# VH-VL binders against q9vjs7: the designs that were tried, part 19

Target 1, 121 residues: q9vjs7
Amino acid sequence: LRYSQGTGDENCETLKSEIHLIKEEFDELGRMQRTCNADVIVNKCEGLCNSQVQPSVITPTGFLKECYCCRESFLKEKVITLTHCYDPDGTRLTSPEMGSMDIRLREPTECKCFKCGDFTR
Short names: E, the ipSAE of ESMFold2; O, the ipSAE of OpenDDE; V2, 0.75 times the mean of E and O plus 0.25 times the DockQ between their complexes.

## First folded at step 7 (VH-VL; framework fv_tezepelumab)

Design k4 (at its last look DockQ between E and O 0.11; V2 from the best seeds 0.00; counts 0 for: pae O 6.4 > 2, placed apart)
Fold by OpenDDE, look of step 7:
Structure k4 (fold): chain C 121 residues (1-121), chain A 125 residues (1-125), chain B 108 residues (1-108)
Amino acid sequence: as target 1 above (121 residues)
Amino acid sequence: QMQLVESGGGVVQPGRSLRLSCAASGFYFSKYGMHWVRQAPGKGLEWVAVISYDGSNKHYADSVKGRFTITRDNSKNTLNLQMNSLRAEDTAVYYCARETTYHYVWGTYEDFDYWGQGTMVTVSS
Amino acid sequence: SYVLTQPPSVSVAPGQTARITCGGNNIGDKYVHWYQQKPGQAPVLVVYYDSDRPSWIPERFSGSNSGNTATLTISRGEAGDEADYYCQVWDSSSDHYVFGGGTKLTVL
């Protein structure tokens, strides 16, 4: 018997997600300077992928196991501005310098089904 | 008063070696990834190498891979570039550049927010 | 290898808007950074992440990126804006930082 391998793709998609980000800023001495937060929209990967377990005479285990997971195929760094900042005492900071914080994170730009546990990318 | 100062440039013959250094000041050097970028006379910018903030990761342009080695000493706030088997095409002004880091970065960064003034390397017979 | 293409030169009259393009395959899916280099000086970051700007860079400098073209826009061009401008991206396929060939901006 010949094993037919599939791509595993089903309905893995790049979707928008609203998240609440909170970030604390510390000085070089480890003292908290401020805490900033914002609600932002970021990309996420979500969906279903096909996994298969089939009998096989060519593997030691007697099975071919292919598990697929929906995850990112490409990432892009995104700069996000946290627009609500507070000092350690809880007072909102309103100055242009301290009233907002830019952070960088990676978000998916493309999503597809990959073998589960494959982190070679 | 952030500052990057390159040194070590000069005139060398092909096949020889040269070591460049970049002295950093005015910022917490150990928190930033650092790069070398070069520019041949009258030509454009060419990325050369990158080293992570702690020196654990290094990457090189194909044109210098196997010949150049990027290192850093965070205790001395210095970035180095060991250049071996130099070629004529390595002739360029060599800049050290800092990766852009505001405060919190997740992932690899793509840009360079501060540059030194460069040091000239001339490879000629 | 990933390639960024810039026009070798762009000319603009004082007070007019200069636009410098950077072409690349699906460059819109990448973040583009721009550097200004004046004669005899080191490069200076003027635009990062397509359209963001360091606080010490004038608001006259802006950027956009979509499709296969990124654009640096310099409004109200001044003589002091004369320089070479380079676009730059990171290419995930090669894990290289890639610069465009540079564009010489002349303010007539």
Scores: ipSAE 0.019, ipTM 0.629, lowest interface PAE 6.4, mean pLDDT 86
Fold by ESMFold2, look of step 7:
Structure k4 (fold): chain C 121 residues (1-121), chain A 125 residues (1-125), chain B 108 residues (1-108)
Amino acid sequence: as target 1 above (121 residues)
Amino acid sequence: QMQLVESGGGVVQPGRSLRLSCAASGFYFSKYGMHWVRQAPGKGLEWVAVISYDGSNKHYADSVKGRFTITRDNSKNTLNLQMNSLRAEDTAVYYCARETTYHYVWGTYEDFDYWGQGTMVTVSS
Amino acid sequence: SYVLTQPPSVSVAPGQTARITCGGNNIGDKYVHWYQQKPGQAPVLVVYYDSDRPSWIPERFSGSNSGNTATLTISRGEAGDEADYYCQVWDSSSDHYVFGGGTKLTVL
């Protein structure tokens, strides 16, 4: 219902995915200061969108293909605290300043088929 | 050691094209969104373009839209900026910059935690 | 487009606290990031998400953001703090990244 193989229908959906998020923090000299990580559940847009072909006199083939991509129509922000921080030697960091790191993610809450980027404009 | 090294700058005539490259090393390049930011001599910073970690999303400042194309090759750890129809106003040092986020997804971070040294582009007759 | 306004320059005596402002319409609803640029060098992130610091940036750098003004505060100013400072936001309506015009900090 939500995905149909080989039928040609669109199935652009918002799906949950687990990713292993790693944030590497480097100083101005490029030296690693710490690495923080967590497993997080995020939304992603996934699926197929139908492409369209229409007549055109401005292309070499006499047709203009309009590609459609499954992408976000709305995003929401959420804050993730990475609680597994390590120094460059792999030692766990537990101090208040270094034992965790907040990051902000924007994830899709709605996905739709849109025209892919227009590189001619 | 993490490094970002820009190259391809030079002196070109107005209306010509130039291609900048940024070589990345010492981090997982394919996991980070990347930006170009420029600075005209004696002036402030101006954001130019962004590309998501997998190359699927791109955005441009209005001043360069339609003339510049940001691309990346994750197999070679390179970021590129194709600059067409160059104007005198494009004269600047061009920096490549890394987002602070792991996986630039939908603008999950808005800041730049590491910058290259820059490459100078001069557009003059 | 969204506009950020910074004073062109700020001067403080050594040991004094410097405050660099970044004005924008409802900037308190955005996350503000701050960069330090010393002459001949690339910018360096010093404050992000209004008030957070990278682990190598000293505690005397701090930030705040509310209403129409974000502020970078540098306590116990040193000659080594002389630089240009830029605020920056992401504007969701245009999907653009916007810098302020920059502020030259002089420590006399």
Scores: ipSAE 0.190, ipTM 0.717, lowest interface PAE 5.4, mean pLDDT 83
ESMFold2 (binder alone), look of step 7: mean pLDDT 92; pTM 0.941

Design k5 (at its last look DockQ between E and O 0.29; V2 from the best seeds 0.00; counts 0 for: pae O 8.8 > 2)
Fold by OpenDDE, look of step 7:
Structure k5 (fold): chain C 121 residues (1-121), chain A 125 residues (1-125), chain B 108 residues (1-108)
Amino acid sequence: as target 1 above (121 residues)
Amino acid sequence: QMQLVESGGGVVQPGRSLRLSCAASGFTFSKYGMHWVRQAPGKGLEWVAVISYDGSNKHYADSVKGRFTITRDNSKNTLNLQMNSLRAEDTAVYYCARETYYHYVWTVYEDFDYWGQGTMVTVSS
Amino acid sequence: SYVLTQPPSVSVAPGQTARITCGGNNIGDKYVHWYQQKPGQAPVLVVYYDSDRPSWIPERFSGSNSGNTATLTISRGEAGDEADYYCQVWDSSSDHYVFGGGTKLTVL
């Protein structure tokens, strides 16, 4: 197969994205205690990767299938403070202890093309 | 209250098939990725398979690829594991586990926050 | 394949601090999760994302991760803490969920 767009990684990039994060906190009985949220800027992977299907005499199906997708190759930790917290009744919490929540998440630092047969969430 | 209940375990001969099921309740099943994890007697935990929240994506451990199939029915809140060509080394307690959900839709989830009590599968001649 | 290494057993006296290690190549670049499993029971998540803790898990349980070693710390050890503990990561290279071999904690 011929590809006009170069290597599969050429079109897979790390980009900035604004997202809304929400986290729920539960008490020891499993009841929701509060919900916190914030708008934050994070990295994402986005782009196109080369895929191909061609005849093959060495595979059981008679075809060689190679599918690739843009995905993170490296991740970094990011600490985010959720600044809007609410109780189960929807009342905003303003105390220093309950009014905000720090969370840790991972975001991509590098992106590249991986086989699409792998699991994606 | 959150609950996962596995069923379908039993004793089978090598080469036979078995189908496990996990019934979920107490949460919106269709929002969560689900996993199968197994534990051989006296051994550690081994990840087996994962299925995305809508069933569109699946992934398997190398040890079970081509033999096991993970499926789900969100309308029935059920997770399934079809096990074919069973081997002695497949003998284990099989757990269904829920992948953690923190409303981070763009992120990958890595941990399991709820587990069933497991169902025992014994493969022996 | 990515491998996690745990000591097979750790022993502590009541009231003392237990530390269970999980070794892996550049594990500090990954998020590590920990599970407690008591005899005849299913695993329970006790620490996630290296150091976060479910609200229903006592604050005696904490985690850290740097370099090639993650550590689960259980302060003020109690008899009820006797269990097997497993570390776990997700490996992006293989797209596998990987568990350590497990550590049996004994409170003497």
Scores: ipSAE 0.010, ipTM 0.627, lowest interface PAE 8.8, mean pLDDT 85
Fold by ESMFold2, look of step 7:
Structure k5 (fold): chain C 121 residues (1-121), chain A 125 residues (1-125), chain B 108 residues (1-108)
Amino acid sequence: as target 1 above (121 residues)
Amino acid sequence: QMQLVESGGGVVQPGRSLRLSCAASGFTFSKYGMHWVRQAPGKGLEWVAVISYDGSNKHYADSVKGRFTITRDNSKNTLNLQMNSLRAEDTAVYYCARETYYHYVWTVYEDFDYWGQGTMVTVSS
Amino acid sequence: SYVLTQPPSVSVAPGQTARITCGGNNIGDKYVHWYQQKPGQAPVLVVYYDSDRPSWIPERFSGSNSGNTATLTISRGEAGDEADYYCQVWDSSSDHYVFGGGTKLTVL
């Protein structure tokens, strides 16, 4: 009795992707001190999740769509070194202290389809 | 330099609406997740809402779910908060805040490295 | 509904070390970020990811996090450190951001 339309097979998975990561470093007064960047490979969630349509008396259309989104179910920390740093004038910074910057972020190690909480139809 | 400037605060009766705006400059606005954080007079900080860099994901504190809507216009470098069905407990200074790094839907940045100076919302009868 | 608990106030004599705690269930499994707010000003980030500092924050600010308690430590406290201090985490299960209730630091 359940019905789903408009989607193919689910294929939500963790894939590697190259991204350009930028960190703008500012002082307390909001003045730029340097901009650091790197191209890095990180995991991301990609893929299709089956949306489901079912009868409902609470919506104006008489149907409820359950939207599912491909997103992370497990994250791990990754420390990334940004290797290209520049001052506000665009001059490359090469000293050990200012020529690179370590940053922390979390990246997915597991991706699953989750209900999105789509309240519109 | 980087700036975040909130506007749209004021005095309003309970049950009414207000729309807050945050004008951003000096950084690549379209690459950052953005937040609203509020502070009632004499009280602590309370997170209100987040919107992803492209506007595709939004999350709200339980106290405002269904009443507040966070939006952004990347062509105008603006963050907005539509506040409906206002209550006395919504009285606060509202700050916009930037996530520290680029935000992608599959990665999370956890801290706020730059804040605006806030706009005051007073809900009283 | 993740909750962070801070003491309402901490006092320290000038030149002494202040410790501001942030309690939470299994907070050691999270990264803790700390903000300083002086009267009439917006908050500013002083410690992030438990123990890292922005480059303009002096070395006498430090942080730690394990078990159920994170701590902001301010060595050689001075009048310029008087402010409210907030801890903050991200809760992965809800994608919510949670602040502690704040601690007023007084340097007497």
Scores: ipSAE 0.135, ipTM 0.713, lowest interface PAE 6.2, mean pLDDT 84
ESMFold2 (binder alone), look of step 7: mean pLDDT 92; pTM 0.945

## First folded at step 8 (VH-VL; framework fv_tezepelumab)

Design q1 (at its last look DockQ between E and O 0.02; V2 from the best seeds 0.00; counts 0 for: pae O 8.0 > 2, placed apart)
Fold by ESMFold2, look of step 8:
Structure q1 (fold): chain C 121 residues (1-121), chain A 125 residues (1-125), chain B 108 residues (1-108)
Amino acid sequence: as target 1 above (121 residues)
Amino acid sequence: QMQLVESGGGVVQPGRSLRLSCAASGFTFSKYGMHWVRQAPGKGLEWVAVISYDGSNKHYADSVKGRFTITRDNSKNTLNLQMNSLRAEDTAVYYCARETYYHYVWGTYEDFDYWGQGTMVTVSS
Amino acid sequence: SYVLTQPPSVSVAPGQTARITCGGNNIGDKYVHWYQQKPGQAPVLVVYYDSDRPSWIPERFSGSNSGNTATLTISRGEAGDEADYYCQVWDYSSDHYVFGGGTKLTVL
């Protein structure tokens, strides 16, 4: 339906990124019970997509540009275990029930170029 | 203890502006995405806007896009909502809400585990 | 935008199980989060990612999600469970957050 600008290389891909995850756990009164963290490897979409340029009689410049953005096409659930948990005083928690915490997140398994939308995250 | 305290609500005429503030304490504010959610009197919850933990990304509900601006000041632990061109249908209690997980991946911010008590905005002639 | 539908009310007798539904097109492909709101109070998260609970929420709150329907189940209903309940999803394609219309639970 639209032209792609084919003069530049596209390199939209799924890349591994190392990030530091922190989860603060609070009780129903809003009191901090523990802070858990880990460094984890997750997927992220990164890369460039070719923009489309085509002649247009409607625009003031005589050209219409269509932008393409590297976005997730498929997501998969990943469970991350945060293994470094501390109480509010900074004391390491080591019991099985308090020494680790599971985090569920979705990460991309496939990235593709899509026409740009409202994507800002 | 964790607190979110909204302020800046009041009664205004249509077409005017208000600025809401949400003061955060008791958690690492700069590591969490933040939201505004509103509730018209006797009605359900309506999501309004989100801002990422570092302020680099923002999204708005279609009903407010172009009129409302979400911002944050991580040095003051403050979330703000600038509401311009107010309409009668913007009348609601406005809550600030915290994402459950602190974000450095896009897949950890689907739900809101802590909410403020809200501030009332009334837009009437 | 994506639409969630909830019944406006559900009634149960004390000690009985309440089921609150949240309908959406292919909602089983999304994670559903549930909030409890008592009169004059802010919402409280009770179930997230379909079936997980904050550590202070009792196991009698449970959730399921398949096909076009997600369900919040509250077993052994108590007077303290009377509230409005909202389902919510995140719509990946728009980065919008969508709430259902809410369900008023009465225990009588």
Scores: ipSAE 0.028, ipTM 0.682, lowest interface PAE 7.7, mean pLDDT 82
Fold by OpenDDE, look of step 8:
Structure q1 (fold): chain C 121 residues (1-121), chain A 125 residues (1-125), chain B 108 residues (1-108)
Amino acid sequence: as target 1 above (121 residues)
Amino acid sequence: QMQLVESGGGVVQPGRSLRLSCAASGFTFSKYGMHWVRQAPGKGLEWVAVISYDGSNKHYADSVKGRFTITRDNSKNTLNLQMNSLRAEDTAVYYCARETYYHYVWGTYEDFDYWGQGTMVTVSS
Amino acid sequence: SYVLTQPPSVSVAPGQTARITCGGNNIGDKYVHWYQQKPGQAPVLVVYYDSDRPSWIPERFSGSNSGNTATLTISRGEAGDEADYYCQVWDYSSDHYVFGGGTKLTVL
């Protein structure tokens, strides 16, 4: 049987994930000004989705292939502050202006089983 | 299947108050930040206010700050906008719009993925 | 006080490609979202995060963003694409959600 999108979501979840982010900042001349990093918690999609392959007389290939993947249905941008900044010499920057860096990161807010290659958000 | 339905619009005199409501269905309302966006007749879109998924955080445009109050009732899947001290320039169609939720940390919202049909508010003497 | 600037109108012939620009200082460092609004209807998100598209939005709609200009591109324009289009960003400094002035697209 053919499954619609969103079926078989029983094992697809939005989970917590801790990642290490590193960002380099360059000046107008293309020289590295500083490098900032932090460990942050973000959302991820993880899980199993039902897939099936069955013979079919109505498809050119002779098969009906329905592959489903756990992936994001919605994304959201989050501003993350990198709290460990260093100059090109490796010296820790501690000033209010240079000691931290805000970056934008996209993360999943909802996860579902989609046909592989497809997305709704 | 997802639906946002605004209500409460009407004609009022300047200085009066009006309360708008937005009924949400088809999604887990309590997981999403919600916004009000308005559009004056023949004009562009203007952001009005935002409320976090749990109502703990609110933010307003400068043009309405101190006069408008955004609230929500997650048990009833409703978003509200209390508009006080209304002015002629508040005349607009008011839309409620959804924005996704941050699971771990309080962050910022950017885009509006679903909109209601809007409710018209007219402020005139 | 961040400002987004759009041309008030853009016209294209059917089948041609329409490009709607959205100007802003260092807008390339922001994520830009685009909304379509047809007469008497609510806005509909057509492009988000500069270039991503909801699955129910035709592939004819695409976006790009770099420098001081974001662009909504509508390929193979058709009559049904006639609408007002708004760009939008979130300004971190002011914590305001900013819309462009809107662009009326005409397909003639």
Scores: ipSAE 0.014, ipTM 0.611, lowest interface PAE 8.0, mean pLDDT 86
ESMFold2 (binder alone), look of step 8: mean pLDDT 92; pTM 0.939

Design q2 (at its last look DockQ between E and O 0.02; V2 from the best seeds 0.00; counts 0 for: pae E 8.7 > 2, placed apart)
Fold by ESMFold2, look of step 8:
Structure q2 (fold): chain C 121 residues (1-121), chain A 125 residues (1-125), chain B 108 residues (1-108)
Amino acid sequence: as target 1 above (121 residues)
Amino acid sequence: QMQLVESGGGVVQPGRSLRLSCAASGFTFSKYGMHWVRQAPGKGLEWVAVISYDGSNKHYADSVKGRFTITRDNSKNTLNLQMNSLRAEDTAVYYCARETYYHYVWGTYEDFDYWGQGTMVTVSS
Amino acid sequence: SYVLTQPPSVSVAPGQTARITCGGNNIGDKYVHWYQQKPGQAPVLVVYYDSDRPSWIPERFSGSNSGNTATLTISRGEAGDEADYYCQVWDSYSDHYVFGGGTKLTVL
């Protein structure tokens, strides 16, 4: 007897994606001071991971399925400069202090298949 | 002016239920992930739950999973926490908190840049 | 589950530098965020992504993170800095958010 697994090869990959980032900045009183944005290229994990079904006496269904998810195995820091900043009225801010905003992200540099819900990594 | 206002706290017996609400104003609520964080009297902060900007993804601390349900209504700018089967250890001030940075592609829920003033929940014997 | 450890208290003389540590296994692989909480108040974000500040937080607040230790540094400590301080991370594999136990900073 053969047990079905996924529809094809695993192809969990690190791929580049273009996204539009927006960040609102508020002061300590909760008043909006500016909105900054940029289009940026970032890495993401995408792909298929094979799941396996096997007979088991310990589950209600008589089968045990091990699900695997495409997820980051290594992250690196990336600084992104948001270069389009506007005040609450929609006026472009151009001063060196308020005309741009740096944000820091961690993005995947490697992706692989992990058992879904693995808490040790 | 940005505001987060919690309500619905009170004193309740163990095993009972409460529903907390958080009213948001002064920012685009539907673009931000939202959290509940609690603090027992004289103790530290404990994360409780998160809901993504569109409500499609939810996560819970192990201590509340199966008993608490986080929801949001983006048309009314409201975050809710349904708390069932309450226990003495659930006694705390409950804060709603906004995610500092929303990154829809990566789905990260990292830090909390704005907090409400909290609502007190007391579960007494 | 991921655990963060903070000293329960730190004392500093006025005008001196306070350092509050946050320990965690390979915490340098995570971003660390720091919150200040004064008595009877909600927490306030003072440092995020290890070392960044909201635009209204004074430059005297700074942070670092490497190896197994993150540190919040408050230079020229003032009476107004007296508060509880919490470190926090997001654990991407469990999708859990973890706080340290808190550190009471006393300025005397």
Scores: ipSAE 0.012, ipTM 0.659, lowest interface PAE 8.7, mean pLDDT 82
Fold by OpenDDE, look of step 8:
Structure q2 (fold): chain C 121 residues (1-121), chain A 125 residues (1-125), chain B 108 residues (1-108)
Amino acid sequence: as target 1 above (121 residues)
Amino acid sequence: QMQLVESGGGVVQPGRSLRLSCAASGFTFSKYGMHWVRQAPGKGLEWVAVISYDGSNKHYADSVKGRFTITRDNSKNTLNLQMNSLRAEDTAVYYCARETYYHYVWGTYEDFDYWGQGTMVTVSS
Amino acid sequence: SYVLTQPPSVSVAPGQTARITCGGNNIGDKYVHWYQQKPGQAPVLVVYYDSDRPSWIPERFSGSNSGNTATLTISRGEAGDEADYYCQVWDSYSDHYVFGGGTKLTVL
């Protein structure tokens, strides 16, 4: 039997995760100007989804494959401030302009089981 | 199955007003931020305005700010654009476009995943 | 006042790879989206968030973004790919949605 997307969500969850972000900034000439980093807490999707493979006479492959993956159903764009910046020589930058870097990052806000490889929004 | 249908375009003289409407179907309209984007004949795309999914937040391009008003009626699945004090440079095909589903609740909108067919607005004396 | 710069036109032979660039200051720190527009039609999203692709868009379409240049790559170009292509970003400073000037792709 075929399952629709979003079925088997019982083990797919939105969880908190701490990650280390590193970002390099280059000038107009392509030279590295600074490197910034920070430890931040972001959301991730994690869990199990029901998948099945069964013989089928109506598919070219001879099988009906329904593989589901735990992935994001909603994303948010957030600005993260990298608070540790260093020049190319490894010296920490402390000026208001250079001592921190704002970057944009996407994180899941809701997770569900989707057909694996499906990028439909 | 998803559909956005613009209407209300036409020919008007400078200084006049026009109201565009976009009818949405095939998705939960109230969950999505909506945009107007226009394209002058033979020119590129220009963003016009955005309204949040619940209508609580609106933003406009500088070129139309103070003259255009974006509104929505979630009970009727409609997006509107009231255009006042129209100018020749407002001549364009006006598209309604849906904000990506992933962004609708966060107030940060970036891309447009579905577009209507557009409605032509001509401002000429 | 953020500006995106695209070449006005790009030409490729059938089967060859087309690359359309989108220039912007530190555009690599932004998410870039790409739209395809064929004559008389509405734009269609072909690449989003630099390199992601809607499921109904062929894998021949891909994107990258780093430094001051974002690139839309169309491999194995075919006649059906002839269109105008627009890059787009959201500028956090002005809170404006900015489109590039568009690139006309010709496959000959």
Scores: ipSAE 0.015, ipTM 0.606, lowest interface PAE 8.4, mean pLDDT 86
ESMFold2 (binder alone), look of step 8: mean pLDDT 92; pTM 0.944

